# VHH binders against q88v07: the designs that were tried, part 33

Target 1, 377 residues: q88v07
Amino acid sequence: MAQSIVEAPIRVDTSRKIIHVDMDAFYASIEEREHPAYKTQPLVIAHDPRQTGGRGVVTTANYVARQFGVHSAMPAAKALELCPTAVFKTPNFPLYREVSAQIHRIFHEYTEMIEPIAFDEAYLDVTTNKKHIHSAVELAHRLQQEIWHQTHLTCSTGISYNKFIAKLASDYRKPAGVTIVLPQDAEPFLLREPIEKFRGVGKKTVPKMHDLGIKTGQDLYAQSELDLIKQFGKLGYILYRRVRGSDDRPVEYLRERKSIGKERTFGPFLQSTTEVNTHLKAIAKLVAASMQSHQRHGKTLVLKLRYGDFVTITKRRTFGEFIPNDAALFEQYAEEIFEEVVDDHFNSGIRLLGITLTGLAPLAFENLTLPLYPNDN
Key: E = the ipSAE of ESMFold2; O = the ipSAE of OpenDDE; V2 = 0.75 times the mean of E and O plus 0.25 times the DockQ between their complexes.

## First folded at step 11 (VHH; framework vhh_7zox_3)

Design s5 (at its last look DockQ between E and O 0.01; V2 from the best seeds 0.00; counts 0 for: pae E 21.7 > 2, placed apart)
Fold by OpenDDE, look of step 11:
Structure s5 (fold): chain B 377 residues (1-377), chain A 124 residues (1-124)
Amino acid sequence: as target 1 above (377 residues)
Amino acid sequence: DVQLVESGGGLVQPGGSLRLSCVASGFTFSRYAMGWVRQAPGKGLEWVSDISSGGRTYYADSVKGRFAISRDNAKNTLYLQMNRLKPEDTAVYYCATGLYRTYDSPTLEYFDHAGQGTQVTVSS
């Protein structure tokens, strides 16, 4: 008698209120705001493939372009093929970052429990919130209104008791939608979802899922935990629980960073002081922007360099007062430190440069910001 | 796999001399700076000396004038001649590559690779 491995009941915590905020066609919407004529045209945020020799990837597209089948991560050349009348707009990341930061500041008025996912999306844990509003739906509406008022941009919100379901919900009624999935509605909601919408199911996993007859949440639900683990490993373990409404992941709010910095790796190696200074300037600019966005200032600047022969040097300079968030100042200090520490290892070139600020303290108010810079990883 | 094997450590009287060797394998030895670090009892890893791929030598102030680092690229071997040894030189000595130095402290934050170390004891 094969002892029916009594599958341990899945614990589902429904005590939290989570809002997933997703800006609607974020970059495209910003461009449309800046240039209203784009609203009636297929707009593709990408380098124009006609200018790049067919190179480039679509970052996003407005809803007009999406009607032609244009989507994010599509080759720009393909987008042009699908929509020959498309307007290609080179991404303006500085503007996008600024708008993202503005939106994030709005989030902070409601809660400190913010997990940024991208420039255009974040999780908010509003179980407790600064507004002392019990209704998550009311909070979501207020957020949407305030975002619209300040930025003239729309967002869609998903509301539920965990991150997984909240994110799925936000995608359900775009644009400018509010979708709430209550605990009692979670199972029916999840069972209807196509497998492609389940986080962790990527392009490589979908075919395998389909081959196994797993096309929807319902199909996934019917699978044993053991079988899912055998087929998909850790992902199988996770999906078994997700489809049953379980997601114990907390909204990870940015812990107080002890340091803020940027590093760049070079290939080919830098061989001159002029090159070093040029790159230090660029790095300093990024660091200053990051410091400002995080509403932090620091007392210590650290220069890091790695030579071609793999010797790495760090030098710190601590100041009596907080260093202003000024890129030119950061550059100056970094250059001064470089001149002080550079030695004969420089003959092997520079592989890496980094500027980091430590001894951080909040400026006037603590702002958690969405990542403004691509992960150096 | 990168391998570093130290040898030459031992017990020596104050004022004595030792010569450490490190044989490297698993990478192009001649392309990389090499160095020695040491760890005394109850202390962190301290930078002792390094030599560039081009042969330029650098020393901690504590060992300057007493120690001499050298390399034989043909043998993939790093050397540390230690003269006029003092009790405070007692430590495990490690051969290392990819040294991370802070100018603010002689203590290393990290290195890419190091050997198992060789014990140097200076005692009367």
Scores: ipSAE 0.072, ipTM 0.635, lowest interface PAE 1.7, mean pLDDT 88
Fold by ESMFold2, look of step 11:
Structure s5 (fold): chain B 377 residues (1-377), chain A 124 residues (1-124)
Amino acid sequence: as target 1 above (377 residues)
Amino acid sequence: DVQLVESGGGLVQPGGSLRLSCVASGFTFSRYAMGWVRQAPGKGLEWVSDISSGGRTYYADSVKGRFAISRDNAKNTLYLQMNRLKPEDTAVYYCATGLYRTYDSPTLEYFDHAGQGTQVTVSS
């Protein structure tokens, strides 16, 4: 029998400015740009089902086609039934990738904190930005203007203090919308949302939610935290917080990486664990010396190995505090990782071993234990 | 100058089969592990399968028992036999070498070199 707990207030951090950018009907809009006649025709981006014997899946459709009920991921044959006059265009993915790259170059003029989700979708953290624009709404308008100027494509943006709400907001005024949800508006906004809009509530989960009488954010809000955890586990814990406007997930961006490492190649290839451990010991000594001479320590140790058949494994292990620059510790961790990842490709031998430290900071930094976001791989 | 040329993609009904081929040039094919990775629309790259230089095969859980990778070193050709295809197998399939993997993660980088890809579409 579980103990009841007193629910603590959910702390909501409203200090960030997050923009979600969603390109409007992306693939179809690109094709309309290339062939303007498509703008007034129902256009479906898919292999033509009349030429495939009824096979194919819709990748996207323009707004004219959407009025007939055509949507992404439906069978192309169904799209043809719904809209017999539709033009079917085979996807030009190389072009779409190029246009996505253009758009991302525009994002980088404003911030480096960019998390791509798909070719047509990204999160930007603009709490601070390269242009020193204080209004996130103004920044979103500038992004829309520059994207249109360079690509002749429109996008819809959602702005709020976290990723969850920003994503929901971007759907509010499509196409070409800019929607902000201020902290004081977040709860009323979230309570109106269908449960399907809550991340993690997909096709497998929706029926269970509906059976429990949970169809909207209002219904979700009314549930106790303990009941949600009982029914949905970790998802329940998360949803309780989401419907209350809390989402601490960072925008996951790529940034310049610094590392210190050493690797060796072997001929003849290493054939036994004893040979591997001998060389890991030697490599660990070199890396520890290099870390110390550069006056750095790191939180992540990376083992790289390459088999004789060229299969390469790179596995990292991140620690809660900086790793001492001790060769014996580096060797121990590297050997542990090797034992975890080695497989039958080892029958072809080991041609390369490497140890690298990342997550670097100057050695004068003290180890701190702080609450962190969920694990990275 | 590594070249990898995929072929054999197409449109197929659920439950159907396709056989992909990849002709390789510019390196000593028989000495390298080869593999297939795929990318569904709007998704990242997903490792599908690889085969060692010695012929040992490995598969992602999502395709194990349905797909069979093989190689013909005399023809510098890699194959992927895909059976019992599902709509979720719809993707561009890339032939690759120089594969990278992390023990527990499907999202790692998988290759130094890949071809242009071949489209596989599974639908009713």
Scores: ipSAE 0.000, ipTM 0.440, lowest interface PAE 11.8, mean pLDDT 83
ESMFold2 (binder alone), look of step 11: mean pLDDT 83; pTM 0.848
ESMFold2, look of step 12: ipSAE 0.000; ipTM 0.119
ESMFold2 (binder alone), look of step 12: mean pLDDT 83; pTM 0.847
OpenDDE, look of step 12: ipSAE 0.000; ipTM 0.208

Design s6 (at its last look DockQ between E and O 0.01; V2 from the best seeds 0.00; counts 0 for: pae E 19.6 > 2, placed apart)
Fold by ESMFold2, look of step 11:
Structure s6 (fold): chain B 377 residues (1-377), chain A 124 residues (1-124)
Amino acid sequence: as target 1 above (377 residues)
Amino acid sequence: DVQLVESGGGLVQPGGSLRLSCVASGFTFSRYAMGWVRQAPGKGLEWVSDISSGGRTYYADSVKGRFAISRDNAKNTLYLQMNRLKPEDTAVYYCATGLVRYYDSSGLEYFDHAGQGTQVTVSS
């Protein structure tokens, strides 16, 4: 058999009610709302490749354009080859942001447990809700109806006990669908899904999956955990759990993260400015990556240092503009602050350095491609 | 503001046990995965264990079978039972929320908040 008979069972928490909301062809639908004639034309939201010299990437396309094989993240030049009659519309991100904000105000009427993924995508934890609605299906339909009423846009919703299944379910019936996968239905639902629907299994991975006889969740389920890890590493570990309906990731709903920082402790203690700068460079790279992954920028950079004798200094520098998420710039500012504050306690060495960004705000989006699946660590 | 207060550290002989606790405030504890990370002398931060909002537990290979994480959502408290302690478990242990980790023990990439830590020292 493919599955080890001695594997410990994976426990699955089915106590939550999670809704994934995915706006249907969001940017294109907004443009169709503004200009209804687009509804019967192939519409591609991208800079026109005829005017960029063949550059550009499709952000989204309406359903007419999709019939020609146009999809998100495709080169705009390729979209033009597939559909020479397509209308190319430059993205109006300020408008899309405004519509997204309107939709999020609707979400807040029902729950505060909202994790925005992109302008067009969010998870809601509705295990309890502000309207005391017993059925998550009813809640999803009411969201869908209210969004339509206020914006004349449709969305598709997926409902289940975790984020992974809810996300898959939202893709099941588009546009304007509501799909629920109850705990008792999760296994049959997952087993029949094409392997391409599982996060991390894209065009580059599918051939290897097929070579191993894995085309569906059923085929994936039959594989032992050890074999999946041998073949796919971390992805194999994750897929083994996902196909068994396990995903404990919470809906992350803290309204605004107040700070993002990284710190490191050292033994042996750092003894020279050269050693300090080397580590500040490494920490700055980590902070910049974290700021970008959370789609934030900040106005204040904070250096923390602790000497070998435990004397601790924390010093902030606030800027008039948001600091770009650039590791070299974070390093520069941290090094400047270090020189400003370092004193004779450095004789005992540096046991801790940290860089933190505060005064956070969301980044403005321009040319940002929306992820199809949430990232998983 | 988020506040995490660790306690229960101390000096213990190899083979001994300690129970760490962490009292959390300033956020809806029951909705978040919580975890323990540690900093051994001369090393970077190392992920130790986490527990989901629903109670599912995960462990680094170095502690699996010896440590047990648990939570009491009614008391906003996270626990780490550490058994059969070894000298290499000597570290400052931090309670954390907002953890981003690689399950292959590659280390902690990010956390939003951690306490000041509690020292665990394992020596003869």
Scores: ipSAE 0.000, ipTM 0.119, lowest interface PAE 19.6, mean pLDDT 82
Fold by OpenDDE, look of step 11:
Structure s6 (fold): chain B 377 residues (1-377), chain A 124 residues (1-124)
Amino acid sequence: as target 1 above (377 residues)
Amino acid sequence: DVQLVESGGGLVQPGGSLRLSCVASGFTFSRYAMGWVRQAPGKGLEWVSDISSGGRTYYADSVKGRFAISRDNAKNTLYLQMNRLKPEDTAVYYCATGLVRYYDSSGLEYFDHAGQGTQVTVSS
């Protein structure tokens, strides 16, 4: 008697209101704003391949250039081939970052539940919002209007009950679009989507899926969970749920980490300055790595130490400029602070050391090729 | 050519009612979502209401419970019944397509166009 493994119905949480915001041709639109003449020309944001010996990749292109088949991640040389009259503009990332920051400030007026994906893309959980507006559609319109008013740039929005569907929805109307997918319409919506649109289905996965006859959400839906797991592992597990409208991932709002730091507790207690310095060095390395990974720099370094007798000292040093993300500098400053604050309680040993950076700001990534439209992965 | 022609605006006292109409031409009206936006003096465009081709309605919180959007596909006409009008409702009202794209079982409904607008003035 083959016990029919009653596949437990996938529970779908439809209680949330999620807005996915995607700036329309973000870099190109900024350039067009700065140079209105570009609006009537094919504009490609990339290094000019004629100047680079045919090297370079298209970051993005305006809608005029896109009509010629130019798209993101295309070789710049190929873009030139497709559109010989194209204007190539070298990316101005400092400007793009500034504009992105401005847009994010607008988001914060509506909700603190913001998950930035890229300079031009973010998830907003607006289930509860600062404006006390119940309609997600109204919120989307207001956001678009405010963004336009402040930046003269347009964005498209997708609205649904989870991140996965909201993101898919935002792609359907560009530019300046608002697309809503209600819970009752989610399944039909997903079934019609090509498999390439499903998050996690990359360029390497698509051929394998096609070989298995999985080309659309409908095809994916027809697969058993076990088969998908066998073929695709964890991705199979995820996709089985996604195609059925399930995405329980929260909007991960990066609390603006007001601070980045590491601390270590010791047992046995540290008894010498040499030991303290050794561990400060190690902590500094970790903090520097963390700062780099978060693409932040700080103006204030904070040393925290706790003695064996539980007396705790926290000392801050603020600098006129941002401290370079250099472990050696962090160590040096931490050691200097330690020397200034250490007292007779040191006889009880050191129980805890910590280094924290505050006054954080984004690093000016000159070379951050921010994927403008991560939708292709 | 796509045309949207609004009518029904005018002067009304607070607490009064108006019914706006929008006659559409140049496209298959029944296939597209329709909506209303308004612009008050010195303010930007404000979304008011939408209706899908399937008849699903959406409203801004500011007008919810007072305004009712409807459509007659046979007449290619969009309506906005405005009740309990307030001075803050004073604006030029525009009929528009494609303000919001809606997905339903028939597909995604989307069209981009707006009319010339009709003036609504609410004043004592």
Scores: ipSAE 0.321, ipTM 0.754, lowest interface PAE 1.5, mean pLDDT 88
ESMFold2 (binder alone), look of step 11: mean pLDDT 83; pTM 0.854

## First folded at step 12 (VHH; framework vhh_7zox_3)

Design t1 (at its last look DockQ between E and O 0.01; V2 from the best seeds 0.00; counts 0 for: pae E 18.4 > 2, placed apart)
Fold by ESMFold2, look of step 12:
Structure t1 (fold): chain B 377 residues (1-377), chain A 124 residues (1-124)
Amino acid sequence: as target 1 above (377 residues)
Amino acid sequence: DVQLVESGGGLVQPGGSLRLSCVASGFTFSRYAMGWVRQAPGKGLEWVSDISSGGRTYYADSVKGRFAISRDNAKNTLYLQMNRLKPEDTAVYYCATGLYRYYDSPTLEYFDHAGQGTQVTVSS
């Protein structure tokens, strides 16, 4: 009785806790939030192909439109063919960026190891976290709840020990899902996946793989590493590891902080300057506290306001010296800017106010006590 | 248990060079950003340089063009090549991990762990 040669398997690091956060139909959901009538209509976020001569690409579609076969990256003209009654809404990227920034501020309450992928998508490494939550599932639920409470938008999360599996897991229970793939579940999970779900297998590669009899992770798993490299080069090397649950890519989280700000949305809308100034006072207190807590000061104060008819005004005022972190002063400047920029759109009321400090620099030399510097709590 | 062990410090004349090393253990080195901070006599901690898990490098203005940070993930080792050293570079240099950078910050905001440090003295 002879024992065959046993090759060492690919080493799989299962020590990390990675969350992939994917906002549900992000652009469309924002538009539905702002205009609830869209919830019952097929909505496509794209330039209207009837007005572009058939050009344009769908950025996203709401779930009603998706029932007609409309999806992201589809030509807008094709979306119109599939759903002639669809409402086409031109993307409001400034708004989407603003909402994305709000969501990222929530992420920062839990971890600094955040890799943004798009406005609607990020990886979080929560192996350790700022709130000392030991369960990544609990953390994902809290994150989802906080996003809902602050934005009234839902997200789906996937949790696993690497970015690849976490991303795939986030697709399992949409909308508003939380899906975990434990190390012991990873192989069965990956083997069932269609090949087009594997990162790097796109529209040019899928037909080639199908021609080779590779339709699922199971088929991919059965291929030798050398054969995959011969057929697909570096992609083959990567796919061999991915289908075996190996993905050592770190969450890439280095960034620069450019601003500190607070904003609030209103329902009912603010109808008078008195109401506006009352809320600017409250927001200014929060911003001043946040600036002081971060030991920063800034040279530019930014007022943002949005009217009930959704017209948004952002106005900056830059000073020659750093603005003191004084709530009364922030309030004063914000009120001055408001009076300077307010116009007849105020007849529709004020839906949102925000105060932000930019042009940031440290307040003073920092003496960092090892190992900790700041404490969010 | 996170361990960071610095080496390569010493006494050097102005204009000279030193290469600092930091051997890390107790965590998955390749997925963390790593950096160097220093403390000059009678001063607070000063950020010097850091390198992301993906290899992107960042430098304080005071050392840019003179210092080069690098990492060897296979050896769990962080390096700092220090050239054209000046008396103002005299400090204890600490290797740091668990680095946190906020979205808008140009500098390292804080870290979880640092080593015991290695003395660099630039003196004629």
Scores: ipSAE 0.000, ipTM 0.100, lowest interface PAE 18.4, mean pLDDT 81
Fold by OpenDDE, look of step 12:
Structure t1 (fold): chain B 377 residues (1-377), chain A 124 residues (1-124)
Amino acid sequence: as target 1 above (377 residues)
Amino acid sequence: DVQLVESGGGLVQPGGSLRLSCVASGFTFSRYAMGWVRQAPGKGLEWVSDISSGGRTYYADSVKGRFAISRDNAKNTLYLQMNRLKPEDTAVYYCATGLYRYYDSPTLEYFDHAGQGTQVTVSS
C-alpha cells in the first residue's frame, strides 16, 4: 500500500512588501543618454567583432537592436550577422558603476533594506520605509520618477510579497513598467511563466525539464515534490515551493555594500608622500560624505593603493567601535596605514588610491510599517 | 493640470474599424506609459492596451491581433487602431496615464489620470 505521502501544505508568507527594481537596458540606455544619436540605431554593447577577429560577447543591446534578435550573452559576431548595421560600443564600466551608485543612493532615501543584485537591479524591502509611504505601488512610482529625474534613465519595477515573484514581475512589462502581483494573483502568474524564467533553471536544466514535459509553471506545479527532488535534487525542492508562491528568502540588506569607498586614479602618478596625503584627504572627504549620505558607519577602514608598476596593496584596520563619519579620522587612519604598507614600489609612483569603509551598519533610523497595497483589508 | 482628451469613437458595424486618438497635455508625455481602458455597460473598467514610454506594446487577450496601440510623442497623442470590431467591444474607451499593471487582471484599478472617454458602439 503505497502510503500517499500527504504533501504538507506549503506556508506562504505574504506579510512583506518587496520591490524589485530593474533598469531598462541599463548600459545601452546610458550610452544613448550620452550619445542621443544611438537612440535611432541598433546599439550593441560589446567589443566590435570586426576589430577583435570575431571575438566578443554581447553585454546588452538597446531595444532597436533587440528587434533584430540581438540579446545578452550572444556572440558579438552573431549579433553582427543578425544586424549588419549595428553600432558596437565598448562597455564603459566606470560610467556604468557611477550611474549605478547614483541609483542606489536614491534607493537609500527610501529604505535601508536593499539587496543589490547587479549594477542595474536590486531588491527593496519596503515593508517599512523612510518615507512613510503606505503604498508599495506609490513607492515604486516615486522611485521610477526620481530615477528618471536624476539620471534620465528608466526602470521597471515588480512589486510583490517576496523576492522571487517581484523579480519575475519586473521583467514582465519592460521598459518603464510597473507590475504588481498580489498574493491572490501569485498562482496564476507563476503558472503561466515559462520554466526558463524560474530562478535556478539554467540552460542545462531546461532540456531535461522539457523532456519531462515541464515547460511552464503549470507543468511544474503538477509535479510531486518527491519527483522533483528525485530529478533535480535541491533545485527540485526549491522549485516545488517557488511555483506555489513560497520564497522565504529575506532581502539581504546586510549584504549592503559591504563597503563604501572612493578611489582615484592618477595621471601623472603620485611621487611624494605629500601628494599622497593631499589626495587621501580629498578621498576621505568624499567617503565621509558618502557614508553620511548612506547613513552608515563602519568598523573597518581599508586603504587600497596601486603602484605605477601595478602592484596593488590592500590593507585593512578594524576598530573595536564604529568609526565616526569624520573625514579627518578617515584621513588619519588612511595615512597611518599608508605609512605601514608603503614599500620600494613607491619608486614607480602611485596610480591609484582608495579608502573604503567595511563592516557597515545603519545609523539609527525610524522605520514605519506601511500596508503593501491600498485597501489592504 | 493633466488633461487627456479622447476622440474617434462612433457607431460601426461588426467587422468594421475605428481609430481612437487621445491628446495629452499638462505633463511630459514622452516620459509616461499610456494606455486604453474601456467600460462596457454594467461592467467595470477593463484594460485594453498600453504602451510603455519606450514603445513596447501590450494587449488584453480579448483584443490581441485586432487592436494596435501607438503613440506620437511629438504630438502628445496616443492612438488605438481597432480592427475587426465585435459587439463585445462596445464600451466607453478611456485614455489613461500613470498605469500600474496587475498581472492577469482584466480590470485596471490603478491609474493616475484618465480622460472623459469616447463611446464606441459596434452594432448591426
Scores: ipSAE 0.031, ipTM 0.326, lowest interface PAE 5.6, mean pLDDT 88
ESMFold2 (binder alone), look of step 12: mean pLDDT 85; pTM 0.868

